# VHH binders against Probable chemoreceptor glutamine deamidase CheD 2 (cheD2), part 3

Target 1, 172 residues: Probable chemoreceptor glutamine deamidase CheD 2 (cheD2), of Syntrophus aciditrophicus (q2lsl4)
Amino acid sequence: MNSKAIKPSCEYFLLPGYIFMSPEPYLISTVVGSSVAVALWDADSKLGGMLSFLYPFRESSAESTAIYGNVAITYMVRMFREEGAKKKNLRSQIFGGAESDCCEADQIAHENVKTARSVLKKHGIKVISEDVGGRLGRKIVYNTFQNEALIYKVNTLRNSDWYPYDGQGRQA

## First folded at step 18 (VHH; from k62 with T33I)

Design k65
Fold by OpenDDE, last read:
Formats: structure tokens, sequence, C-alpha cells
Structure k65 (fold): chain B 172 residues (1-172), chain A 126 residues (1-126)
């Protein structure tokens, strides 16, 4: 363990449909049930970030909101590249996509994970860790400096954390 | 101490040009997104432009697109705003600001900036 590693002094809570990135050390917290969070990290510049999306993809060619996985991930990857990140130095992690007591929710969760994997692969981004699936929600703390994550798996989330994200879905 | 010192403001006729500069000190410049804002009398402060850490991405308010250009020189800890084709409505006090984080929601929403400089007055008048 590098005892001289800089510890993040800043915290940010990432909401669904948001993308966060910074070259400064951050602890990014987020909560995911049916949804998926993706961490992206540049080993060279230490640029780090995390996104959270609710739905797998939007078919429209127009850049849409970051609530869609294909849009959000592509957007973030492009920004990293624009900042000079090389593909070979990029690392990603995927979180979430838990199943629930609803078939439709399960389908969305599965597709979310699938989309994350597919889009990252399409961009040639290495996935170094996945914590996906299961039936528990996830409270995540991601360290952008170390590219490390703490995952607390929980039995109870808000109903809005589960598809369809409107207070319905998996019961606590 | 953190300091953002803006300069380059002044009086100019419509259609004219100005170049604003903001010199930064007291923090690691390359780790910050730099932005320009402006505030006209009796109006709220509004976003003008931002440039990301290495200059990889820029964005502009619709009102200044095609006329203003933001750039930065990290070796000089300075961000610039080239303002061309100036209009009367561009009259305002211009502020330089800095933040470390980029947040995107699919819409043009900007998080709060960490540091703000003193304003430089730009007056466009015939």
Amino acid sequence: as target 1 above (172 residues)
Amino acid sequence: AVQLQASGGGFVQPGGSLRLSCAASGFTFSKYIMGWFRQAPGKEREFVSFITWSGGRTDYADSVKGRFTISRDNSKNTVYLQMNSLRAEDTATYYCAAKTRFVYTGSTTYTEYDYWGQGTQVTVSS
C-alpha cells in the first residue's frame, strides 16, 4: 500500500442520469438498483469519473440525456479522449443491474449491464472489475484517485431506485 | 492565496473586438476548468464560455457562439476570451471562474465554480 497516496478530500453524490469527472481526487457516491454505474479512469493523468444511467439505450442518433447507457458512456469516453487519454490507459468498472421482483425490471437491469459491457467494448475500454446482478441494491463509493471502490450491498433501497424509477417496482 | 485576475476590458464600438485575459495563481491551473461569465447592470450573472482542463472541450452560450472563442495556456496559467463582432448587448462586467469538476446531465447545466475573479468591464457603444 502506498502510504503516501493522496486521499480524496472532496465528495460528490452522483445521481442517476449524471456524469461526473475530475482530475482532482474525489470520493463519488452513488446508489444503484436496476440502474448501472460506470467508473472510468485514466491511469496516466488520473482523470477519473463516474456515470449513472437508468435505461440501456436510445435508438435516436441525436445526443440524448445521460439517462441512456449508450449515450452516457459514449459521452464520457469522448471527453476522456478529448483530454488526451489513451485507450490503453483507460480502465473501467461496472456496477449495478440488480434483479428485482418485477420481470420488466429484471429485463432492464440485464440490458443495462449488457449495454455497459457492449459500449465499453466497442470503444476498446478495458473493464477491470464488475459487480453486477444479484438481488441487492448497491451503495457505492468510488475513489477517483486510486480507481478503487467500496460497495455496500443492501436489502432496501428507495422504490425510485428500481425500475420503473417512479416509486414503483421492488418493494423494500 | 487563490487569485484570478481578469484584464483586457474596455470601450469598443459595435462590431469591434476585445481579448480578455485571466491570470490564475494559488492553485494548479491545469486541474481546473476555466469559465467566463458576465453580468450586465440589473441582470443576473450569466454563463459565457468554458474550457476544460487541457482545452479538449469548449462550450459557449448561444448568444456568443460564433463570435467568442475561449482558449487557455496552461504554461502561463491564463485563460483567454477572444470577443469578436461585439454588440451592445455584450456590455457587461466579465468574470473569470475556475472549477475542478465536470458534471453533465444531457443538458447545459453547470455546477458552481470554486473560485471567482474580479470583474473586468466591457462596454460596447457607438
Scores: ipSAE 0.855, ipTM 0.923, lowest interface PAE 0.4, mean pLDDT 92
Fold by ESMFold2, last read:
Structure k65 (fold): chain B 172 residues (1-172), chain A 126 residues (1-126)
Amino acid sequence: as target 1 above (172 residues)
Amino acid sequence: AVQLQASGGGFVQPGGSLRLSCAASGFTFSKYIMGWFRQAPGKEREFVSFITWSGGRTDYADSVKGRFTISRDNSKNTVYLQMNSLRAEDTATYYCAAKTRFVYTGSTTYTEYDYWGQGTQVTVSS
């Protein structure tokens, strides 16, 4: 078996406020600025997923919107556990939170990263890698089979930096 | 080729029960979420239920919650829908569907499934 043998149709373009999970090998692509993406992976079963959130926190786990980090991370962790993943076998990675000259956006970026760390720690989930902060946006391609990410830093994020493999539209 | 063969439909009186089965082949069954959908004449196809890869989570449309139970047997590559307390509005063609991925934003969409069965007819009439 090839360590990078992901079929072309096994790609997913992750939008903000989305959670994606699959036990099949996927290349999950996303872009983050002040937003944060979190990859979660079960070392035992190779179930993998990624989420992207815009805002750090909502005071209610009953909120149905995954644009909030505490809601999105808690939901995805619960899904992994329901599939039989043990917390000790879960591995997470945190990406994004690029700093901004705009005070409000910079504070959101810092709080997004802080929330991702706090929620993952609360669930007892190991964070094995972070690529956070700095002043550059990120284009990320996460390989769920290998639990590895390729990260490209960019000065300006634009809509065409999303969906690099299809070149058309937005994920619906 | 991928096949999803639904069976177990039929004619039943209100209050009765049916058990639908969907036998799958052509893919690794345990790597797929399985779902049931239904379509009555003149209506759009609607979500009924899904069950995740291992069966760790199930979900149901409000209209069937408490009356229908989805289950799966990964050793037999089969998903089931136990339908109890059937009503006239449950009359529809029932389709099983399969997808490998779970996508969530705050609601689940039923149109993201990769494979669809031919369907089995359920008719609830007095």
Scores: ipSAE 0.733, ipTM 0.839, lowest interface PAE 0.6, mean pLDDT 86
Fold by OpenDDE, look of step 19:
Structure k65 (fold): chain B 172 residues (1-172), chain A 126 residues (1-126)
Amino acid sequence: as target 1 above (172 residues)
Amino acid sequence: AVQLQASGGGFVQPGGSLRLSCAASGFTFSKYIMGWFRQAPGKEREFVSFITWSGGRTDYADSVKGRFTISRDNSKNTVYLQMNSLRAEDTATYYCAAKTRFVYTGSTTYTEYDYWGQGTQVTVSS
C-alpha cells in the first residue's frame, strides 16, 4: 500500500448476502469460505464497493436477493452505471470459493466462482485480480480508495462460513 | 461542524404542494446519500425518500410514491423534496439525513445515517 494514499476514515464489515458501496474511502472487511466476494471499483470517481454472495444463481427475479451471485453482481454493476461509471473504468476482483471436505460444498464453491466470472464478463467488466479456490478460508480487507485488498488465508472459519452456511446442514 | 438545515415547511391545504430544501455544510456533500424522513406526533420516524450520491438512484416510501420527488444539486450542497398532492397523513416533522454508504441485502435498509438535520414542520390541513 502506498503510504501517501489517503487512509480510509471508515470501516465496514461486510456480511454474506450484502452489497456495500461508497465513494468515501472505506476499509471493508469480510470473510469467505464457500462463498464469494466481489470488489468493484471505478477509477474515475473512486466509487468502491464489495458484495458477498452465498449461492451462484437464481432464475426468478421475484424473490431475488443479494445472496445469489447473478443478482448481487448485476445489481451492483447497475448501481455503478447509474452513478456514471463507465465500463472501461471499472475494475473488479473476485475472492473466495474455497473447497471443503463436503462434495456439495465444493460444487457450490466452484459454481460461485464461475458465476462471478461469468456475470462480470457479461457486463464487460475487467477482473484485475482473483484469489479463489483452494481449501482455505479468506479474511479480506479491501480498501475502496486504493482498490487494494489484503487477504489472509485461514485454516479455520466458522461453520456458518461454509456451505450450507448454518453448520447444521440447512440453508441459511 | 456538520450542518443540515431543512426549510420549506409550512401550512398547506390538502392537494397542495410544498418544496423542502436541506442545505448541507461541513462535509463533502457529493459523497453522501441524502434522505428524507418524517415523524408525526405519537408515531415513529419513517423513511420518506433517498437519493444516491450523483442522483443516479432514488427511492420512495410507498406512501409517497408518485407524489413526492427527491432531487439534489451537488453544486449547491442541497437536497430537495418536492411534495405534491399533499394529504393530511403527510403532516409531520420532516428531517434531512446523510450517509456515506449504500448497503443492500435485497431490501432497502434506511438506518444508520451519519448526520441528521433539524426538522421542518409540514402541516396539511383544511
Scores: ipSAE 0.849, ipTM 0.921, lowest interface PAE 0.4, mean pLDDT 92
Fold by OpenDDE, last read:
Structure k65 (fold): chain B 172 residues (1-172), chain A 126 residues (1-126)
Amino acid sequence: as target 1 above (172 residues)
Amino acid sequence: AVQLQASGGGFVQPGGSLRLSCAASGFTFSKYIMGWFRQAPGKEREFVSFITWSGGRTDYADSVKGRFTISRDNSKNTVYLQMNSLRAEDTATYYCAAKTRFVYTGSTTYTEYDYWGQGTQVTVSS
């Protein structure tokens, strides 16, 4: 991080199924295994945020919740637009989608990444960086002011962090 | 010092209207989401409405949808709550609040606000 830049004075830990946004500088921490985190940043306003979703696509009968990638990403993009963000100034980053020894989790992981790419592309949002796939979990610290991220790849995560599909990881 | 000064409360008959104002100082107003809350006697404080930083998004409690309108003027560091078609059940102390962060979970759960103003009393009675 550039020492000349404004340092975030606030920190937030992003749980799976959550969306966070702020125009103030924040350090957003999150942990992802098979889930995917997406950072979105407006270069003009410095509005920044991050979401974490668990499942790739909401079915027609499902609620519009942030646990689904297509819903969460669309929701966040719309929020940015409503706040005056222009498409040309938006930048996104994708994190996560690690494979596990669980077959179901592997499929979810792959589809999560695919969905993130697809939905962002659909909205015309530039993806400037991806750190996805593999078999390691990720501990991420994202700076909303600089649009920079620190990633620590780990062999071991808590089960609730690696596989947050039982809903336990979303409790605030 | 951070200050949120609410005004505009008072007595009104059912069906009447009031416009609350909350003047903010001591922080960068445009960097905060502004919210209104209310607390009736013997009840818990409840969410009424919020408006995002530039006013791009608003939300309301179901109980006030269609009757209340939140707005803001960042040039005046003020958030407003237009309350129409007031009902007896709207009687409460209304509070203005501010927060920098927006958190969405897909539910009606709202994060804690950073700053709270003094309440202004709204009484709807014949």
Scores: ipSAE 0.846, ipTM 0.923, lowest interface PAE 0.4, mean pLDDT 90
Fold by ESMFold2, look of step 19:
Structure k65 (fold): chain B 172 residues (1-172), chain A 126 residues (1-126)
Amino acid sequence: as target 1 above (172 residues)
Amino acid sequence: AVQLQASGGGFVQPGGSLRLSCAASGFTFSKYIMGWFRQAPGKEREFVSFITWSGGRTDYADSVKGRFTISRDNSKNTVYLQMNSLRAEDTATYYCAAKTRFVYTGSTTYTEYDYWGQGTQVTVSS
């Protein structure tokens, strides 16, 4: 929406397994299929961020990375809290978890959404919006200044679906 | 225009201490993660430390942990690096850098800083 208020240098393409945070207003673009993206926003300071994860859960180990939902969400919440955010002022949104014809991918999609809900609830963080499930992939543009997302549902989600954007999300 | 002015370098004996400062202008300092990097002659630039927007998190390269301390004063638009127990291998030009964003996957990425200072020379020699 109000993208003209965001500096050209403040656009970011979020890859799976990445966590992004900034106190500057950003447009954060991502794509999700059976994966899940979570936006987190501090209503008080306007610190905003988004993460994208592929798998729901990893037990603690040296290989625990942000591709796992429990790891990614916990890490981003901790970062917000270390920056002074109060749990009561945090707002979250959940996107993704599109169902698949493949049984394994469909199970992962369901468990990803369940994990996002469960971990955010465990941290006492309000989920103000969800756009989850269904059969279609999603292209998402999240505006951290407004705490608003534009969601485009697509039948097929490929790199070419971001044309005229390049593979790094740097072009209009 | 954005400016990062590093200072406080100099000559020091092994085991000594120095405090580097980096004064920032041309951007809202409290919205930037600040980092320190160093480059010795003939070597690649390497990460030393960063500090998040409010100072809520700091991190250090393994080679400097326990000896160096990063801090910031947002009222003075300045980031500091306190360097203790200096060694010959700490000899380098030290650069401050700024970025508005934090990106994490399971390891820190050092290639995403938006602004870079001119550097200040630190020489550790007997």
Scores: ipSAE 0.747, ipTM 0.839, lowest interface PAE 0.6, mean pLDDT 86
Fold by ESMFold2, last read:
Formats: C-alpha cells, sequence, structure tokens
Structure k65 (fold): chain B 172 residues (1-172), chain A 126 residues (1-126)
C-alpha cells in the first residue's frame, strides 16, 4: 500500500512495553518478533498511538506495566476515551506474533495475537487490519496522520537494523 | 513563533490562594499537553501538574495534591493553575510547558516538554 506524501512532523522509535500517543502527525517505528504492536486511531480527531507488548496477559492490575497486552491495550483505549474518542470511531491494527522456531515462543506469539484481538473486541473497537503470524519478524513504520503502516518482513532481527534514524537510539 | 506567557504570580500570605494563567500562541493549543513546573532558587526545576490535550486527564506532584488544580480553556488557548492553601515551600518561579506526546510504560509518566514559558514568580510569606 502507498502512503500519502503528507509528511509527519516528528518521528518516534517505540520500545517494547511502551505506549505512545499524539494528535500530531508522527512516524512511529518499531520491531516485533513474537511480540505484538497495536496501532489505535481516532478517525474524528486524528489522535493516534501505538503500543508494543511482549507477553499476553496479567491477571492483576497490581503492576501497571505495558509489557502485558491486556494491560497496555486497556490503558491506551482508556486514554483515547478520556480524550473524547467514541468507541465507534476508533480503528485498530495488529502486527506481529511471528513464530521463532521454538515451541515456547510460538505459544507466546499465538497468545499475544489472541489477546490483542480479544481485548480490542471486548472494548468494541474495530480491527481494520492485521499482519500477524508467519515466521519472519517485522519492522513497522506507522504514519499516524494517514493511519497507515509500512511493514518490512525480515529474516533476522538485529538492533542496528531497527534504528534507521540516527537522531534516535544506538547509532547516535 | 511559539509563546507561552505565564502570569498571575505575586505575593500572598500562607494559606492564601493564587491563580496562574499561561496564554499560548504560535501552535494549535488543543494539540498539546500542558504542564506546570516550578523552581526555587538553588533548586532543580520540579514537576507540579499536567493536563492532557482535551483535559480528560490531570496529574499532580504529591506535594501539591489536594491544594492545586490544573485546568484549561482551549477556546482561549490558556492553561490555569489554581493554587490554594499556599505554604512557604510553594515559593518559586512557576513555568508552563507544552508537549504534543504522551508516553507511558506503567511506572514512568514523565517526558521532555518541547516549549517553555519564561515563568511567573510566586512568593508565599513565612
Amino acid sequence: as target 1 above (172 residues)
Amino acid sequence: AVQLQASGGGFVQPGGSLRLSCAASGFTFSKYIMGWFRQAPGKEREFVSFITWSGGRTDYADSVKGRFTISRDNSKNTVYLQMNSLRAEDTATYYCAAKTRFVYTGSTTYTEYDYWGQGTQVTVSS
């Protein structure tokens, strides 16, 4: 798919366990293997965000940490709602959950995707796109202004391959 | 050019009240989280409060909870800090700040602010 030529004003590299939101146009980059990233977007206000989580579920809210999918997604949805977004106007996209040639990693990958679907459905939020599963990791660049993602499938996930913008991360 | 003009500071007795205002220009105000910070002489700048883009969420430093209230009026491009039950330790220069982004991990809530006002002095006599 092709993105518009409208350039986001800022760039942000999303680390695992982080939630990022802004009503300004952003280009949000992240990497996922068995982990999952979720983009959320309010069609009315153009508020956009992305989160990335490593593990599917935490039974208790005692640890308010975004490395768990149920916690991260619920928190970001709540933030959008507090900003006035209506559930019917929210759009989500799910990325990741790649198999890593290990039975335990495949179980986590599958459960991460299942959790993202389940939590978003529970909140009544439409999932308009998924790019999940398979055996390749993903480098994702999400444009919050257009609500569009570019996805690069890779056979090797290395940190140096995932920091293409020297103003951020390990190359600067 | 971006401007954040804080005003409403002054001299007040302990237990008194002040309302600070910060008028913003040069950017779309409703696209920014607004915050208040303060700095006493010889001390580092410290967080006081923030309010999200629409005002849907607010947060406060423990030292001011229950005494200070942040609010915003997006039609006037202005953020306010109502300061009640003022104490000598509230004496500081108060700064408003603006950022467009919210970042959360579960245990960290602070991110760098992009724009800063020049500040307004609050002096609580002791």
Scores: ipSAE 0.718, ipTM 0.838, lowest interface PAE 0.7, mean pLDDT 86

Design k65
Fold by OpenDDE, look of step 18:
Formats: structure tokens, sequence, C-alpha cells
Structure k65 (fold): chain B 172 residues (1-172), chain A 126 residues (1-126)
């Protein structure tokens, strides 16, 4: 059955610390080094989205933003549920968490991935694919309608794509 | 052609109520987040409320929380704004808008909408 691949009509570039969701087909582009991106998809509603976070965990505070993995993922999951998605139908993908040359950066990268896995598991959401770790950054194009991703692994990213995300570059 | 037609505006006394409607056509209504904005003379357009695709989530400006209620009927391609306990400061031209995407940073909601309707005037005065 030649399911006419619905061509996404729109494109969006996802920045770190942002959450994107839409039931309309989108191609979401994002870049991740030490950071992690999580795609979430519901087969029934065709609701798809992607988030990107920089840091793994923030304890309950008034300043909880999407730059933290536990906050971002939980927020997105809740949004999906509010739109009628069932946990059993949700599918997730995890991207990123590349190691840097500095110990602190490596720790953050690992913790980011750990947090993504843990939070998704806590919410009972299946992770169907992971492309994480290593030493290369990732340029990702995610199709929100088909739940498919293109990954280009790269040697060089912007300095701001690597921990500590302040534009100072990777610590050798 | 995409159309957003707002209606329901008018003159009301403080403490009164109005119900705005925005009828949408020319696009798949259920695929869009609907929002209300308002602009008073000499002021910038400001966010009032939005409702997500299925109505699962709503949000309001602090100035209207507890007084305004946004709702939608996807079968009628219409979004509503029930405005209660109206105040003089609510006087403005109200606009409905539509967007396909939800973008969140944790601090602010991205308010770039794809389509905008014509405004309906709301005047609250004694």
Amino acid sequence: as target 1 above (172 residues)
Amino acid sequence: AVQLQASGGGFVQPGGSLRLSCAASGFTFSKYIMGWFRQAPGKEREFVSFITWSGGRTDYADSVKGRFTISRDNSKNTVYLQMNSLRAEDTATYYCAAKTRFVYTGSTTYTEYDYWGQGTQVTVSS
C-alpha cells in the first residue's frame, strides 16, 4: 500500500531549551552536542514534537525551565496527555549526549542521557530508538508526522553547542 | 481563503459580561491552536488567551485569569472567549489568531501566529 508519504509542509529549527509540538507535519531541525533532544510521538493523534535540554535535572523551583531535562520532558509528556494521548501509544527517541574532552562536560552529557531515559521510563513511555553518546555532535532532522529522524554526525559544532554552553568552546 | 471572523464585541458596563466568537474557515481548524489578543488605543497588542488543538490546555494573561474563559468547538470551527467581570482596562479591540505549533521555553510562550482575524471592539464603560 503506497502510503503517499505526506510531505511535511513546514520547517522549524529547535533551539536548546525549547519544546516544539504540532499535529501538523513538520520537519524539526536541531543541533546537539552535550545536550539532548527528545522526540515524542503519538500514532493515534499524529501529534509530534521535539525538545532540547542542556542540563539534566533541576529540583523543584520557581525557575524550572525547559533547559532542564526533567522539566522539559515532563512538560511535554503532560501536554501530550492533555491532548488525549495515551501513554501506551507514545513513542520517544533520544538524541545527543556526546562526550567532550573535559571531564565536566562528559559528566553533563552522560547525566543528560541518563535523565532522559529515567524520566521517560518514569512516565512509562517507550523509547524506540536512541542515538546517544560518542564524541561527535549531531545535526538532526525529525519528521513529526512519521516519527522518523535523519542524523548527521559531525566533528565540529558551534562552541555554544557544547557544555558549558557559554560560547567558550569545548574544554580541551 | 483563510478567514477568521471575530464577533460578539460591544458596549458593556463594568462588571458585565461578553462572549466573543471567532469563526474560522479555509484551514483545518483542529490542527491549530487558537488565541485571543487585544489592543487598546496607544498600546501594544497583548496576549489574552490561547487554547490548544483539542482544548486540552488553556492559558491566560495574568490580567484576565479567573475572569476570562477560552473554549473551542472544533465541529463548528469556532473559538470563544467568555469575558466576565469586565473592567474598564479590558477596553480594546480583540483579535483571534491561529497557529499550528506550540513552542515553549519554560519562561515564555512563543506567540507567532500564522493567521489573524479582524478585530472586534470591546468597550467597558459606565
Scores: ipSAE 0.838, ipTM 0.915, lowest interface PAE 0.4, mean pLDDT 91
Fold by OpenDDE, fold request of step 21:
Structure k65 (fold): chain B 172 residues (1-172), chain A 126 residues (1-126)
Amino acid sequence: as target 1 above (172 residues)
Amino acid sequence: AVQLQASGGGFVQPGGSLRLSCAASGFTFSKYIMGWFRQAPGKEREFVSFITWSGGRTDYADSVKGRFTISRDNSKNTVYLQMNSLRAEDTATYYCAAKTRFVYTGSTTYTEYDYWGQGTQVTVSS
């Protein structure tokens, strides 16, 4: 089978604050508003994954969970490294960070994107694609094997999906 | 067919050691995270340990940390659990499990495994 023709047989829905990784082909679906999703892919091993975080960085008094971009991204990168991934083979994609009519959400969205870029850069990981910002939510399907993504930009998201900060969203 | 065949269980005295093995077949072993679980009589199955695809990461239940060591040999399609300093409370049926995906939330280890083997009995008793 042509490697380009391999279709994932498994699907996973990624919730905010979660990190997913697998060397098997997966279609990862996720929804992001002000939150940000990051896909990470190893061209050599075909290890692929996606994370979704809500906040840019951990507060000093808070536990380090995957809801924070700096924590989540670092965690995923470390996992990839532990599995033998080399920086030169890693590719990342950034999704999300849509602005809303809520000022607080706008700030978060902006900082989320900034954090994703910064942390990935810090780890020397190439960002090969970004679909960030704007005022539309994103429904994303990411193929972990091919490192390809389908993005459906939407005007209407559930509030919990758009702004999963108030405990009403699908959270980890 | 997918097979996970666990072995190495037995009777040991407290403080003793056992080494469990789980031989896998029917799937690409290196594509799976391997885990060990155990179930004591009257208790629910509980997580013991896991090891990622290439062995890059391991984790353990707090109750076994420092005493148990998980390892794998992908060339042999086998995962191992070295159990040292065994205690009575370690008495259980031990199960090998496999999953392709790693899911992390920062607070909980994902424990939904795709395949499960037959259990091997470990009895720690004086």
Scores: ipSAE 0.842, ipTM 0.924, lowest interface PAE 0.4, mean pLDDT 90
Fold by ESMFold2, fold request of step 21:
Parts: sequence; structure tokens; C-alpha cells
Structure k65 (fold): chain B 172 residues (1-172), chain A 126 residues (1-126)
Amino acid sequence: as target 1 above (172 residues)
Amino acid sequence: AVQLQASGGGFVQPGGSLRLSCAASGFTFSKYIMGWFRQAPGKEREFVSFITWSGGRTDYADSVKGRFTISRDNSKNTVYLQMNSLRAEDTATYYCAAKTRFVYTGSTTYTEYDYWGQGTQVTVSS
């Protein structure tokens, strides 16, 4: 049982509008500003996943994609449930929603966080941690085996700021 | 060493049925999504179907929906493809494949599979 070993092939960079899931241990890295990332984990089976969304919801069924929080969260929760996860064993974490002065991004940030909370509550999913708001963007590395996240608040976000390049390294 | 052994192909008349099997070894089968793909001579490989780790979700290419059924038996490390109402355009080599991860954006994605079988030939002809 080497619970700290993460193979190089088990690293994934999560882009906005993507949902990622695996029953294997993964390090999932992402960056969020006004956007929100949600980690979901089944305490029983250790199935883990993460999604990242840009906008709170899209009410029309046309062009429904994972860039919308209500679509993305609902889809991932259903995937976990279809794999046999019970609601009582699911754990979620919410990250992002950085504020900005008086612009569309600030309104979206607040609504994204509210949507993540509301949709997870509607599905009966416990939120065990939040790291939301503030004025700084976030680089996140989520360990699906341990259900733990490392969060680095940064003034500037770039797609090249992958987990190995931000100086955090890997831990054994 | 990972092995994916597809079998059950053959010659069949239009409107007929075949059942493909893919026996897996060398990895924890229940931790892998299983997929079927096909490739006709001179054409690119195309997605046919997948089934998630426990079998909780399945998906199909539009061209086979309603005619093909994917299933799995995790106790036998085997995935199946039941093919009904076969047509000449179903003629191809059928490959099974395995991956541990699921990625979704709003449509089914054909993300890279980690392991591939050698395939089994299906020929639909009079």
C-alpha cells in the first residue's frame, strides 16, 4: 500500500470547462481567478474528480457545456452516483471566485461561488472545505488519493503555471 | 504485461448478430473504462462505445446506437459488445481499449486510451 506514490502518468492539468475523474490516485492541477473549481471525492471507494467552470449557469438546454457551474457539478455528481457512490459518502471542496473591482468578473465570481454551494446542497453533498473570494488568483494541486489540496494564492495566473513549475514540487 | 484479447468476430449476413468479447489481464480491470473502436481498411479508427468502471454509464456512437450494447463482467475481467441488425458498413476490425480516466466538456470525448487489443475482424456480407 504505497499511498504517497503518484506516477508521472497520473498528473492532469484541468482547463476551464473540463470535468476530470479517475479511481486511480491523481494530482490534478488548475488555476482559477473569478472562475470556480470543485473537487469531489467518494470516501468509500476513493473515486476522485475535479471540475472547473467559468459561469454560474445556463438555463437553456441548448449548448449546455461544463463551462457552466450548474451543468458541470450536476454531471459530475451524477457520474459519481452512477458509479455507486452514496450521497452521504461524498465530500466536496470549493475553490476560487476571486473578487475584482466593480467589473463583470466580480459579479461572476460571487455568483459562481453561490452556484457551487447551491448545487452541491441541492444534491445533498457535504462541502468540507472552501477557499473562495479574496483578490488573488489561485493555483491548486489536488491529490485525489488523500482528498487534499495545496493552494497557492498569486497575483498573476498563467497556463504555464503548472504544478511542477510553481516551485511546490511533489511530496512522497 | 497488459493483454486485451478480443474475440467473437466472423462473417455474418446483413441483419444478423454477433457478440464480441474482450478478455483483460495485467491491470485492475474494475479501475478501467472499457471502450470499443473499429477501423475499416483505408479509414481512420472510430469510436463505437464505452462503459465506465462499474458499468454505471454507457455511451455509443450515433451510427450504432440502438443496435449495439456494451456490457462488462468485472468478475471475469471481460467487456462485451452485442451487435444486432448488422449492416455492411459495420464491416471492420473491432478493437477493445482501456483507460482509467474520464474527461468531459459537454460531449463525449475520445481521449487517449492507455491499452489496446489486437482486434477481431467482423465482416458483414451476403
Scores: ipSAE 0.748, ipTM 0.852, lowest interface PAE 0.6, mean pLDDT 86
Fold by OpenDDE, fold request of step 21:
Structure k65 (fold): chain B 172 residues (1-172), chain A 126 residues (1-126)
Amino acid sequence: as target 1 above (172 residues)
Amino acid sequence: AVQLQASGGGFVQPGGSLRLSCAASGFTFSKYIMGWFRQAPGKEREFVSFITWSGGRTDYADSVKGRFTISRDNSKNTVYLQMNSLRAEDTATYYCAAKTRFVYTGSTTYTEYDYWGQGTQVTVSS
């Protein structure tokens, strides 16, 4: 079967700080403002997934959560490897990191993107596409089987989609 | 039709061993994470173990770590639970389950299984 012709059978909404993986075709929806989403795909096994992280880097391993980019990406890459994925077959996409109305939010957004690039590079994973930066939020639908994404850039997101993610972010 | 048929339960003395099997049919086995759960009388169903699609990752409840081992044979569409050093507290009905997706929340794993098998009774008693 042509991978491009296969319709995903399931849908999943990816929340911030979550990691999703499946070898079955899924449509993963997610929303990112200051945060970053990363799609990872194995061309051989068709294992696909997406993560969403809020903050760029956590130094301490004691509280390693997927809200941090370095933790989330590393976690996902490791799982792919455990499932037999080879670096040469891995493809990644980076989404998000939009600027906001405050300096701190902009900094986080920039660092999030930087972290995503850095960590993926560290693991030798090719980034085949990026849609990052700007001042608009992103509503994303990612197909885990075809490794394709739909991006809808929007003027208005929830305040919780913007740093500091506690309702104090960008106001509509 | 999707089927998960668990077997291998029975009566065993404390310190004994059992091997549970769950035979799957009606779906592509290798595309599913397989899990074991158990429910004791008067208690809620609890997670015991899971194994990912190719067996690359396993996890266990703290209560069974070091004693139980989950494995799978994708060629046989079967997941296994080797239970060693059984205790009275392991007495429960054991269920196998299947899911296509892995969800990590950063601190805990999200478990929502698509299919559930019938239970097999394990009784540990002197």
Scores: ipSAE 0.856, ipTM 0.923, lowest interface PAE 0.4, mean pLDDT 92
Fold by ESMFold2, fold request of step 21:
Structure k65 (fold): chain B 172 residues (1-172), chain A 126 residues (1-126)
Amino acid sequence: as target 1 above (172 residues)
Amino acid sequence: AVQLQASGGGFVQPGGSLRLSCAASGFTFSKYIMGWFRQAPGKEREFVSFITWSGGRTDYADSVKGRFTISRDNSKNTVYLQMNSLRAEDTATYYCAAKTRFVYTGSTTYTEYDYWGQGTQVTVSS
């Protein structure tokens, strides 16, 4: 493998309700349980980004923020399109939506994944990969240059699950 | 080394116009969001405007909307600020800044710019 083309010098920890985009190579780290992360990538320009949302849908724009899937996905797609990305060159990936023992959390997880699929389909954006559902939480490191993700599945998501990993090779 | 050189400042009467330029070197210009900021003596630096990588989106502080226009020419590695209908309150040192990333939650932060120019003085006086 020729790793010379992979030179991510920048890292970003993506919090729920955040949208991150850059045309520079980044390693974007995040964790998802019942929440969903969506990666979006322009194959032509190599513009890449990731968002993470907690709740599927918001109707009112007055309090609409990126913690809602319909808001976050629509906003990031619009940003890519305004930068000149063509629909045919956009690729997306969906992660998360893990079920829990709580019925309310299962409902949210399922609706989050459904929303991600629906909004991306509405915009005509190809979903090239999904890693969704199940009962395990996910730690994700997304490489925007390669448009590839490393996924580590965990029995439980805790704050400490992230810090030991993050501290093995780099300071946050 | 990275350099952002702002120029085009000067003295102008109220109601007049100026065009600022910021020439960039030391990085791939088309991969950077460019912004303009200003700081008057005794005041905090404040956001003026930004323009995304390709110019697909622009944004402005409320105090300058309708009077200022940001633009960029990626072939010349230069961002511009056209300043019309200038007022005394526009007197400041104007700085250009650059960042590669866009972060959004429902409100965008403007304090995360990576590189800053030395500034150019704009003085609006009767």
Scores: ipSAE 0.735, ipTM 0.847, lowest interface PAE 0.6, mean pLDDT 86
Fold by ESMFold2, last read:
Structure k65 (fold): chain B 172 residues (1-172), chain A 126 residues (1-126)
Amino acid sequence: as target 1 above (172 residues)
Amino acid sequence: AVQLQASGGGFVQPGGSLRLSCAASGFTFSKYIMGWFRQAPGKEREFVSFITWSGGRTDYADSVKGRFTISRDNSKNTVYLQMNSLRAEDTATYYCAAKTRFVYTGSTTYTEYDYWGQGTQVTVSS
């Protein structure tokens, strides 16, 4: 019943280490390799958001930022809950964690996916979809109103995939 | 047409109180984070406070914590700033602003507000 098309002014390009949320319908675009993106959506209010993190875990909260999966996911879940979302109405999706020939990068990719699953489970949040692993990077366009994602698999992630967007997610 | 009309400014003695109001129209108010900013002549505009869509979270600049309180009434499309224990350094034009998006990185992250009011003058005389 709410199949309204997302307007071009409601597009956002999500940079690594960022959390984005809005109750307005948005198209959120991002790219992930060994990193992981998580979409979160409140089925009741249609509040939606996406985060992207590079590393799985940090315990030292004084210097912790959203580049760490446990920090980013916990923060976004708290924001949804403070806005009145109930855990049972939250839906999540996990993207990324592409495999690498480099042992260190491959281990980070696997740990990022494991952390996303573990933290979401800890918060009692249903994961309704995963598109993780494999050897290819991903370009993702997430529609927050419909809670649907388009995923494009690529051999190489290029900086031109973000250009010309600024830190506010607008096309420059 | 989007309008943000701030009011309630005026002259007040140090230690006094004022309550600012910002009436909004032309958008779905409950879908917007509301903020207050201020600017003294010759200075950059600075953040004062924001309140999230439902009011579930508020935040304040360190300089006003404990003295200012932001609130909203979504049924009246209005955001308020209760200013207590006013000081000379609080003298400024106060602006309300609105945005739909929240962006966070783990530290304070500036995000551009979409709409701005014309402001209301607050003058704290000693």
Scores: ipSAE 0.748, ipTM 0.850, lowest interface PAE 0.6, mean pLDDT 87

